# Ledger of designs, part 25: VH-VL binders against q9c0h5r722to879

Target 1, 158 residues: q9c0h5r722to879
Amino acid sequence: WSSESIKKPMIVTSDRHVKKEACELFKLIQMYMGDRRAKADPLHVALEVATKGWSVQGLRDELYIQLCRQTTENFRLESLARGWELMAICLAFFPPTPKFHSYLEGYIYRHMDPVNDTKGVAISTYAKYCYHKLQKAALTGAKKGLKKPNVEEIRHAK
Key: E = the ipSAE of ESMFold2; O = the ipSAE of OpenDDE; V2 = 0.75 times the mean of E and O plus 0.25 times the DockQ between their complexes.

## First folded at step 14 (VH-VL; framework fv_anetumab)

Design x4 (at its last look DockQ between E and O 0.51; V2 from the best seeds 0.00; counts 0 for: pae E 11.7 > 2)
Fold by OpenDDE, look of step 14:
Structure x4 (fold): chain C 158 residues (1-158), chain A 119 residues (1-119), chain B 111 residues (1-111)
Amino acid sequence: as target 1 above (158 residues)
Amino acid sequence: QVELVQSGAEVKKPGESLKISCKGSGYSFTYYWIGWVRQAPGKGLEWMGIIWPSDSYTRYSPSFQGQVTISADKSISTAYLQWSSLKASDTAMYYCARISRLYGAFDIWGQGTLVTVSS
Amino acid sequence: DIALTQPASVSGSPGQSITISCTGTSSDVGSYNYVSWYQQHPGKAPKLMIYDVSNRPSGVSNRFSGSKSGNTASLTISGLQAEDEADYYCSSYTDSGTLFVFGGGTKLTVL
């Protein structure tokens, strides 16, 4: 977890668009998690995050690794819970790449043990939900069609 | 027309190596998982593994991990299943199949490759 | 290990309705809609008949339907026809070490 912004993508990429969008994406994640002042309500922030990941395939792995970062050693319980919630939301719209699947899967799996639950926050429940969303998304792929994610879909994905 | 066409029947002896193929056509080969399914004579279907042809990322069934190798050549839209050393128990029909992103299931199947291993 | 159990065989007369069950040993089948059904005629490759418990792919007859209750998924074939005689396999995507598991298969005989 970091309270600071990232200066470059966390994944290795040569895509200039991904490089540019990665930092903004991280800020949005921080906004949703409550670690940064939000420019909009949480639902709209989540929509923006999901839309970026859905529309730009190269950002998907970046998005998920950023979420992994922000849910690792995060002692802010509300922030931590929102990070996992956002992961679940994104998984409802798109999976990571096949190559990145195992990494994310392992990360989620390690958090499914209730022993990791703390101070009334059931991280294991979030993780289990994410696990199933990941598996399904890996099989079915990203949201189909040309219509972008909407607020109602975000609500449903929570 | 979307289809998977597999290589012909094989007759082998124990200890021999084998590589069979599955060629896709009529769709973007690199955009879908290809899986292999074994069916022993008079027996049911067994999932062996899958491959993402774009980067050759593979997932194996625990029962087949280390027993076979799944690979792909995306330049010719072909997936492969190979053994380094066949056993009599490898005698079976082998199917390749595509996983539909719409259905989340095996929607397109090859015609199957019969592999017979006997002394 | 996750296993799907099917009856070895079922039979029916033309025009009848028959049901094939698929019971999971774990909560996976009961908790999620990951169940698919395949039809296989002798000497032929399997054909996808049902996905996500109850959905039909394009081109599949509406005589085939799927449902689930608890840990048991069911394939129902109405208006049984001679051409329906085949082996039927249920399958499930799993969140365990293995991604896919098949049932043992059911031989459907049309009398």
Scores: ipSAE 0.023, ipTM 0.685, lowest interface PAE 3.6, mean pLDDT 91
Fold by ESMFold2, look of step 14:
Structure x4 (fold): chain C 158 residues (1-158), chain A 119 residues (1-119), chain B 111 residues (1-111)
Amino acid sequence: as target 1 above (158 residues)
Amino acid sequence: QVELVQSGAEVKKPGESLKISCKGSGYSFTYYWIGWVRQAPGKGLEWMGIIWPSDSYTRYSPSFQGQVTISADKSISTAYLQWSSLKASDTAMYYCARISRLYGAFDIWGQGTLVTVSS
Amino acid sequence: DIALTQPASVSGSPGQSITISCTGTSSDVGSYNYVSWYQQHPGKAPKLMIYDVSNRPSGVSNRFSGSKSGNTASLTISGLQAEDEADYYCSSYTDSGTLFVFGGGTKLTVL
């Protein structure tokens, strides 16, 4: 977990567009989770996150790794819950790449154990939901991934 | 026109190898999972496995793990199902099918490849 | 064992409604909304009729509908027509190592 900005993506890339988008994405994730001040309401922040992951294929693995970072050792209960919620929202629209599927699956699987719930959030419930969404997204390429995300789809995915 | 076109029928003897093909056209081949489904004569459908053609990442049904090889050549939009040593019990119709990104189910099916294995 | 159970056969007269059941477990049908239904005419490849329990792909008649209750999914065909005579398979995703499982199939006879 971090309250600070990042200056470079967590996945090494030489693509300047991806580097810039990764830093902006992290700010948006922090805004949705309540760790960074936002003027936009959470629903529209989630829409922007989902739209970036949908539109910039090279950003998808970075997005999920940033969510893993922000849900790891996060002592802020509301922030932690919103981080898992945002992961579930994004999994409704696009999968990680197949090479990162196993890594994200492992992360989610480790959190399905109820012992993580004793850390102050019902993480195992979120993780079970994300696990099933990940499997469906991988199989379907996210069933709504052929269309740009919209507000109604974000509201439904929550 | 979105379609999957499979290679022709095969007649083989036990112990022989075989590789059958499934060529996709009319859509972005590397953006969809391709699955293989077996149907023995007069029997039901059995899911065998899937492949992500972009990097050839595969998942197998436990019943078929180690029994067949699923592969793809994305440069020619083609997936493959391969046996190293056929058995008479491999006699079946084999379908390839695409998983729809909108439906989450097999929306486009190949015409099937009949494989007959007999002494 | 993760087999989905379907009746071996069902029959109905033209114009009637029939329902085909697909019973699994909580680890497949009960816990997920990934049940699909496929129609297969003799000598043909399967065709997707229902996805996500109750949704129709584009081009599938609204005479076909799906539902589930507990660990049992159902395909309902209203206004039976001769062309509906085929084999029907349910399928579901599972979380026990097999990504997909098919039911044993149901032969629908239109009398």
Scores: ipSAE 0.008, ipTM 0.551, lowest interface PAE 11.7, mean pLDDT 83
ESMFold2 (binder alone), look of step 14: mean pLDDT 91; pTM 0.938

Design x5 (at its last look DockQ between E and O 0.88; V2 from the best seeds 0.00; counts 0 for: pae E 2.4 > 2)
Fold by OpenDDE, look of step 14:
Structure x5 (fold): chain C 158 residues (1-158), chain A 121 residues (1-121), chain B 111 residues (1-111)
Amino acid sequence: as target 1 above (158 residues)
Amino acid sequence: QVELVQSGAEVKKPGESLKISCKGSGYSFTYYWIGWVRQAPGKGLEWMGIIWPSDSYTRYSPSFQGQVTISADKSISTAYLQWSSLKASDTAMYYCARISLYRTYGAFDIWGQGTLVTVSS
Amino acid sequence: DIALTQPASVSGSPGQSITISCTGTSSDVGSYNYVSWYQQHPGKAPKLMIYDVSNRPSGVSNRFSGSKSGNTASLTISGLQAEDEADYYCSSYTSSDTLFVFGGGTKLTVL
């Protein structure tokens, strides 16, 4: 977890667009998690995050690794819960790349043990939910069609 | 142990309907995709489709789209494959198989014993 | 069209090593290292022998190994035994509408 912004993508990429969007994406994640001043209500912030990941394939793995970062050693319980919630939301719209699947799966799996639960936050419950969504999303693929994610879908995803 | 058990062999006539089953045990049924694979006599394996038992989301091979229906009842950890109208060309062994995504991507790690379907006049 | 091509048959004597090839005809097959191999004895269901090109599930003999070069995956069986006589199928995940594709199968005969 970090309270500061990232200066470069966490993944290795040569895609300039991903490089440009990665920092902004991280800010949005921080906004949703409550670690940064939000420019909009949480649902709309989540929508923006989900829409970016949905529309830009190269940004998906970056998105998920950023979420992993922000849910690791995060002592802010509300922030931590919201981070996992956002992961679940994103998994409803797109999986990570097949190459990144194992990493994310491993990360989530490690958090499914109740031993990881902290004061007032059942991380294991969030992780189990995310694990289930990851396994489905892997073969479902990203949301299909031309219609972008909407707020109602975000509500149903968390 | 983890296993998939399929329903028994079927002998049918063309035009008849059929529904065969695949029951999972020994694992969380709703956490794994179930796939169906066809094997005509003396032929190779053909992927037909998959189902997510938790909500019955399905994907079909283009070759089998509209030809069969895959369904599931998660309450009894069972997946189904059905035909509305059988053809002689449907004669084959049908396997259900669990798809593992743990430390792998898209491997059929557990297989049912198969259901032989014979369609003849 | 997405397809995996295998030799129809291969043969070897006990103790020998044999290799079965699986060649993808589409770029989609080579894009990921998600090739699996299955063994099928007569009248039996297929058994997963190799996943992700070169990994063995628990309980599978270390005589079975997998590799890939370019768009061709290979299954190698060392120290060939009579029990290895079976049909072998390669498979691959694809990102297309055809999520999974199987090779045509290879009949292995132990002489």
Scores: ipSAE 0.870, ipTM 0.933, lowest interface PAE 0.6, mean pLDDT 94
Fold by ESMFold2, look of step 14:
Structure x5 (fold): chain C 158 residues (1-158), chain A 121 residues (1-121), chain B 111 residues (1-111)
Amino acid sequence: as target 1 above (158 residues)
Amino acid sequence: QVELVQSGAEVKKPGESLKISCKGSGYSFTYYWIGWVRQAPGKGLEWMGIIWPSDSYTRYSPSFQGQVTISADKSISTAYLQWSSLKASDTAMYYCARISLYRTYGAFDIWGQGTLVTVSS
Amino acid sequence: DIALTQPASVSGSPGQSITISCTGTSSDVGSYNYVSWYQQHPGKAPKLMIYDVSNRPSGVSNRFSGSKSGNTASLTISGLQAEDEADYYCSSYTSSDTLFVFGGGTKLTVL
């Protein structure tokens, strides 16, 4: 977990567009989690996060590792819950790449044990839901079409 | 204990409809994709399509899109493959298989015993 | 072209090691750690022998091993035994509309 901005993506990339967008993505994740002040309500912040991951394929693994970072050693319980919630929302729209699948699966899997619930947040419940979403997303692929995610789809995924 | 059990062999005439079944047991049925695989007599394996039983989302191989319908009833842990009008070329063995994504990306780890479908005039 | 090419047949003597190849493009084989191998005896359903290129599920003999080099995945059977006589299929996941591709199959004959 970090309260600070980042200047570089967490995953090394040669794609200049992905590098630029990774730093903006981290700010949006912090805004959704309540760790950075936002002008937009959480629903519209989640929409922007999901839209970036949906539209920019090279950003998907970065998005998920940023969520893993922000849910690891995060002692702000409302922020922690929102981080897992955002992961579940994004998994409704796009998977990680096959290369990153095993890493994200392992991360989610080890949080499914109720021992992780000692903080007063039911992390294992969020993790079980994310696991189910990940398995479907893996073979569904990103939602296809000419239309980006919208507010109703975000509400349903939440 | 983990198994897929398919419905019995079928002998049909061209133009008839058919729905064959694949029942899963010993595991959480809605947590795995189910795929259908065709094997014509003396031939290799052909992937037909997959279903996510939790919400019945399907994807078909381009070769089989529009040729069959894949469905599921999660309340009885059962997937289905159906034809509205059989052709003689549909004569084949049909397998259902569970697709595992645990530490993998698309391994068919559990197979049904197969359903032989014979379509002849 | 989305195809996995296997030899039609291979043969070996008891105790020998044999290798079955499965060749495709980088998008079919070399792009992912998700090549799998299936054994099918006559009249039986296929059985998963290898997943993710080189991993054995529980209950599969360590005489079966898998590897990948470039665009070619390989299944190696060491200490060949009569019961290994079967058809063998490779498969790969792709993220395309095809999703899965099976090789044409290889008949293994134990001499």
Scores: ipSAE 0.441, ipTM 0.790, lowest interface PAE 2.4, mean pLDDT 85
ESMFold2 (binder alone), look of step 14: mean pLDDT 90; pTM 0.932

Design x6 (at its last look DockQ between E and O 0.60; V2 from the best seeds 0.57)
Fold by OpenDDE, look of step 14:
Structure x6 (fold): chain C 158 residues (1-158), chain A 121 residues (1-121), chain B 111 residues (1-111)
Amino acid sequence: as target 1 above (158 residues)
Amino acid sequence: QVELVQSGAEVKKPGESLKISCKGSGYSFTYYWIGWVRQAPGKGLEWMGIIWPSDSYTRYSPSFQGQVTISADKSISTAYLQWSSLKASDTAMYYCARISLYRTYGAFDIWGQGTLVTVSS
Amino acid sequence: DIALTQPASVSGSPGQSITISCTGTSSDVGSYNYVHWYQQHPGKAPKLMIYDVSNRPSGVSNRFSGSKSGNTASLTISGLQAEDEADYYCSSYTDSGTLFVFGGGTKLTVL
């Protein structure tokens, strides 16, 4: 977890667009998690995050690794919970790339043990939920169609 | 132990309907995709489709789209493959298999014993 | 369409090492490490022997190994035994309409 912004993508990429968007994406994640002042209500912030991941394939792995970062050693309970919630939301719209699947899967799997639950936050419950969504999303792929994610879908994904 | 058990062999005539089953045990049925694979006599393996038992979301091979229906009943950890009207060319061994996505991508790690379907006039 | 090509048959004597090739027509086979190998004895269901090119599931003999070079994946069986006589299929996940593709299969005969 970091309270500071990232200055470069966490993944290795040569895509200039991904490089540019990665930092902004991280800020949005921080906004949703409550670690940064939000420019909009949480649902709309989540929608923006989900829409970026949905529309830009190269950002998906970056998005998920950023979420992993922000849910690791995060002592802010509300922030931590919201981070996992956001992961679940994103998994409802798109999976990571097959290459990144194992990493994310491993990360989530490690958090499924109730021993990881701390200070009243049931991380294991969030992790199990995310694990289930990850496994499904892996073979369903990203949301199909021309219509981008909407607020109602975000609500249902939580 | 983790296993998939399929229904028994079927002998049918062209035009008849058929539904065969695949029951999972020893694992959380709703956390794994189930796939169906066809093997015609003396031929190779053909992927037909997959189902997510939790909500019965399905994907079909283009070759089998509209030809068969894959379904599931998660309450009894069972997946199904059915035909509305069998053809002689449907004669084959049909396997259900669990798809593993844990530290692998898309491997069929557990297989049923197969269901032989014979369609002849 | 994505296709995987295997030799129809291979043979070897006990104790020998044999290799079965699986060549993809698409760059996907070369780009991804999602090639798997299955063993099938007559009248039996397939068994996963190798996943993701070179990984061996628990319980599978270390005589079985996998590799890949370019668009060709290979299954190698060392110390060939009579029980290894079977059909072997390669497969691959593809991020397309056809999520899973199988090779045509290779019949291995132990002489």
Scores: ipSAE 0.823, ipTM 0.919, lowest interface PAE 0.7, mean pLDDT 93
Fold by ESMFold2, look of step 14:
Structure x6 (fold): chain C 158 residues (1-158), chain A 121 residues (1-121), chain B 111 residues (1-111)
Amino acid sequence: as target 1 above (158 residues)
Amino acid sequence: QVELVQSGAEVKKPGESLKISCKGSGYSFTYYWIGWVRQAPGKGLEWMGIIWPSDSYTRYSPSFQGQVTISADKSISTAYLQWSSLKASDTAMYYCARISLYRTYGAFDIWGQGTLVTVSS
Amino acid sequence: DIALTQPASVSGSPGQSITISCTGTSSDVGSYNYVHWYQQHPGKAPKLMIYDVSNRPSGVSNRFSGSKSGNTASLTISGLQAEDEADYYCSSYTDSGTLFVFGGGTKLTVL
């Protein structure tokens, strides 16, 4: 977990556009999780995160790695819950790339054991829900995603 | 014991309809894709389509789009393959299989015993 | 979209090693390690023998191994036994939009 901005993406890339988009994506994730001030309501922030991942295929793996980072060793319980919630929202619309499937699957699977639960956050429940979403999305959504993000679907994915 | 059990062999005439079944047991049925695979007499395996039983979302191989209907009833852990009008060329063995994304990517890890469909005039 | 290429048949004597090839393209075998192998005895359903190029499911003998190089995956059976006589199919995930592609199958005869 970090409260600070990032200056480089977590996945190595030579594409300057991807580098800049990764840094902006991290700010949006922090805004949704309540770790950075946001002017827009949470649903609009979630929509922007999901839309970037859906439309910019090259950002999908970075998005999920950032969510893994922000849900690992995160002692701010509301932030932690919102991080898992945002992961579930994004998985309704697109998976990671096939090459990164095992990374995210392993991360989510590891958290499905109730031993990972903390006060006020049932991490294993979020992880089971994310796992089910990933299993559907991984094959059929790998190229084009499942569907275009919209506010109604985000409410349903929560 | 994880298994897929298919309905019995069918002998039909051209033009008749048919719906065959595949019942899963011993695992969380809605957590895995179910696929259908055709094997014509003396021929290899052909993937036909897949279904996500939780919401019945389907995707067909291009060769089988519009030729068959795949469906599921998650309340009884059962997937179906259906023809509206059989042809003699539909004579084949039909398998259902579970498709896993658990520590793998698209492995057909559990197979039903097969349903032989014979269509003759 | 192009089926994976396998030899139509292969044979070996008991105790020998044999290898079955499975050649695809850069859209499938060449780009991903999601190549799987199935064994099918006459009148029986296929059985998963190898997944993700080289992994064995529980209960599959370590006489079965897998590898790949470039666009070609290989199944190797060492210490060949009569019970290994069967048809063998490979499959792969593919980027081409058809999700999966199967090989044409290889009949293994144990002499």
Scores: ipSAE 0.700, ipTM 0.871, lowest interface PAE 1.0, mean pLDDT 89
ESMFold2 (binder alone), look of step 14: mean pLDDT 92; pTM 0.944
ESMFold2, look of step 15: ipSAE 0.536; ipTM 0.825
ESMFold2 (binder alone), look of step 15: mean pLDDT 91; pTM 0.938
OpenDDE, look of step 15: ipSAE 0.594; ipTM 0.858

## First folded at step 15 (VH-VL; framework fv_anetumab)

Design y1 (at its last fold request DockQ between E and O 0.77; V2 from the best seeds 0.81)
Fold by ESMFold2, fold request of step 17:
Structure y1 (fold): chain C 158 residues (1-158), chain A 121 residues (1-121), chain B 111 residues (1-111)
Amino acid sequence: as target 1 above (158 residues)
Amino acid sequence: QVELVQSGAEVKKPGESLKISCKGSGYSFTYYWIGWVRQAPGKGLEWMGIIWPSDSYTRYSPSFQGQVTISADKSISTAYLQWSSLKASDTAMYYCARISLYRTYGAFDIWGQGTLVTVSS
Amino acid sequence: DIALTQPASVSGSPGQSITISCTGTSSDVGSYNYVHWYQQHPGKAPKLMIYDVSNRPSGVSNRFSGSKSGNTASLTISGLQAEDEADYYCSSYTSSDTLFVFGGGTKLTVL
């Protein structure tokens, strides 16, 4: 977990667009989790996060690593719950790459043990939802179409 | 024990319909993809399509798209493969298999015993 | 999609080691370690013997091992026994629209 901005992506990349978008993505994740001030309501922040991951394929693994970072050793209970919720939302729209699948699968799986539950946050329950969504997303692929994710789809994914 | 049990052998005529079944037990049925695999007499294995039983989302191999229908009834942990009009070339062994994404990607880790479908005039 | 290439048959004497090859492309075997091996005895369903190139499921003999180099995966059976006589298939995840691809199969004969 960090309250600070990041200045470069978690994954080393030579793609300039991915580098720029990774730093902005981290701010949006912080905004959704309540760790950064936001003018937009959480639903629209989640929409922007999901849209970036959906539209910028090179950003998907970075997005999930940032969510893992922000849910690891996060003692702000509301933030922690929102981080897992955002992971579940994104998994409704796109998986990580096949090469990165094992990393995210392992992370989620480790959190399915009830020993991870904290006062006010049943992490294992969130992790089970995310695991189920990841398993489906892995062979479904990214949600496709001519349109980006919309507000109604985000509402249903919550 | 974890197992997939398929319906029994079928002998049919061309033009007839058929629906065969695959029942899972001993595991969380809605947490795994189920796939159908065809093996023509004396030939190799071909995957036909997959289904996510939790919501019945299906994805077909391109060579089988529009040729068969895959469905599931999660309330009884059962997946189905069906034809609306059988052809003699549909004569084959049909397997269902569980597909794992746990610490792997696309391993067919549990197989049903197979359903022999014979289509002859 | 192009099927994975396996030799049609291979043979060996009891106690020997044999290797079965599985050659794919850069869109499957070459890019991913999601290569799996199945054993099928006559009249029986396939059984997963090796997953992700080299891992054995519980209950599979350590005489079975796997490796990969470039676009080719290999299944090696050491200490060949009569019960190993079967058909062997490889499979791989592929980045193409077909998700999975199987090899054509290799009939192993134990002499």
Scores: ipSAE 0.722, ipTM 0.877, lowest interface PAE 0.9, mean pLDDT 88
Fold by OpenDDE, fold request of step 17:
Structure y1 (fold): chain C 158 residues (1-158), chain A 121 residues (1-121), chain B 111 residues (1-111)
Amino acid sequence: as target 1 above (158 residues)
Amino acid sequence: QVELVQSGAEVKKPGESLKISCKGSGYSFTYYWIGWVRQAPGKGLEWMGIIWPSDSYTRYSPSFQGQVTISADKSISTAYLQWSSLKASDTAMYYCARISLYRTYGAFDIWGQGTLVTVSS
Amino acid sequence: DIALTQPASVSGSPGQSITISCTGTSSDVGSYNYVHWYQQHPGKAPKLMIYDVSNRPSGVSNRFSGSKSGNTASLTISGLQAEDEADYYCSSYTSSDTLFVFGGGTKLTVL
């Protein structure tokens, strides 16, 4: 977990667009998690995050690794919960790449044990939910069609 | 033991409807995709489609889209493959299989024993 | 969409080593990284022998191994035994509408 912004993508990439979007994405993640001042309500922030991951395939793994970062050693309980919630939301719209699947799966799986729960936040419950979402998303693929994610879909993805 | 058990062999006539089943046991049925695979006599394996039993979300091979319907009843850990109107060309062995995404990506790690469907006049 | 090509048949004597090739005929190189191998005896359901190019499921003999070079995945069976006589299929996950593709199958005869 970090309270500071990132200056470069967490995953090395040569894609300039991904490089640029990665930093902005992280800020949005922080906004949703309550670690940064938000310029919109949480649902709309989540929508923006989901839309970025949905529209830019090269940003998806970056998105998930950023969520892993922000849910690791995060002692802000509300923030932590929102991080996992956001992961679940994103998984409703797109999976990670097959290459990154095993990493995210492992990360989620390790948090499914109740021993990992903290006071006030049942991480294991979030993790189990995300695990299930991940398995589905893997073969579902990204949301199809030309219509972007919407607020209603975000609400249902929580 | 993790296993998939399919319904018995079927002998049908063209135009008849058919629904065959695949029951899972020994694992959490709602956490794995179920796939259906066709094998015509003396031919190879052909992927037909998949279903997510938790909410019955389905994806079909383009070749089978609209030709069959895949469904599931998670309360009894069962997936189904059905035809509204069989053709002679539907004569084949049909397998259901569990698709693993755990430490792998898309391996059919558990197979049913197969259901032979014979369609003839 | 990705297509997989296998030889129609291969043969070997007991104790020998044979290799079955599976060649991707599409430009989807990424999808070809998730190749699996299945063994099917006559009248039986397929059995997963190798997943993700080179991994063996629990219970599968170490005589079975998998590799990949370029656009060709290979299944190698060492120390051939009579029980190895079967059809072998390669398969691959794809990110296309055809999520899974099977090769045409290879009939292995143990002489």
Scores: ipSAE 0.931, ipTM 0.957, lowest interface PAE 0.5, mean pLDDT 95
ESMFold2, look of step 15: ipSAE 0.685; ipTM 0.865
ESMFold2 (binder alone), look of step 15: mean pLDDT 91; pTM 0.938
OpenDDE, look of step 15: ipSAE 0.839; ipTM 0.922
ESMFold2, look of step 16: ipSAE 0.685; ipTM 0.861
ESMFold2 (binder alone), look of step 16: mean pLDDT 91; pTM 0.937
OpenDDE, look of step 16: ipSAE 0.862; ipTM 0.931
ESMFold2, fold request of step 17: ipSAE 0.605, 0.713; ipTM 0.843, 0.874
ESMFold2 (binder alone), fold request of step 17: mean pLDDT 91, 91, 91; pTM 0.936, 0.937, 0.940
OpenDDE, fold request of step 17: ipSAE 0.930, 0.930; ipTM 0.957, 0.957

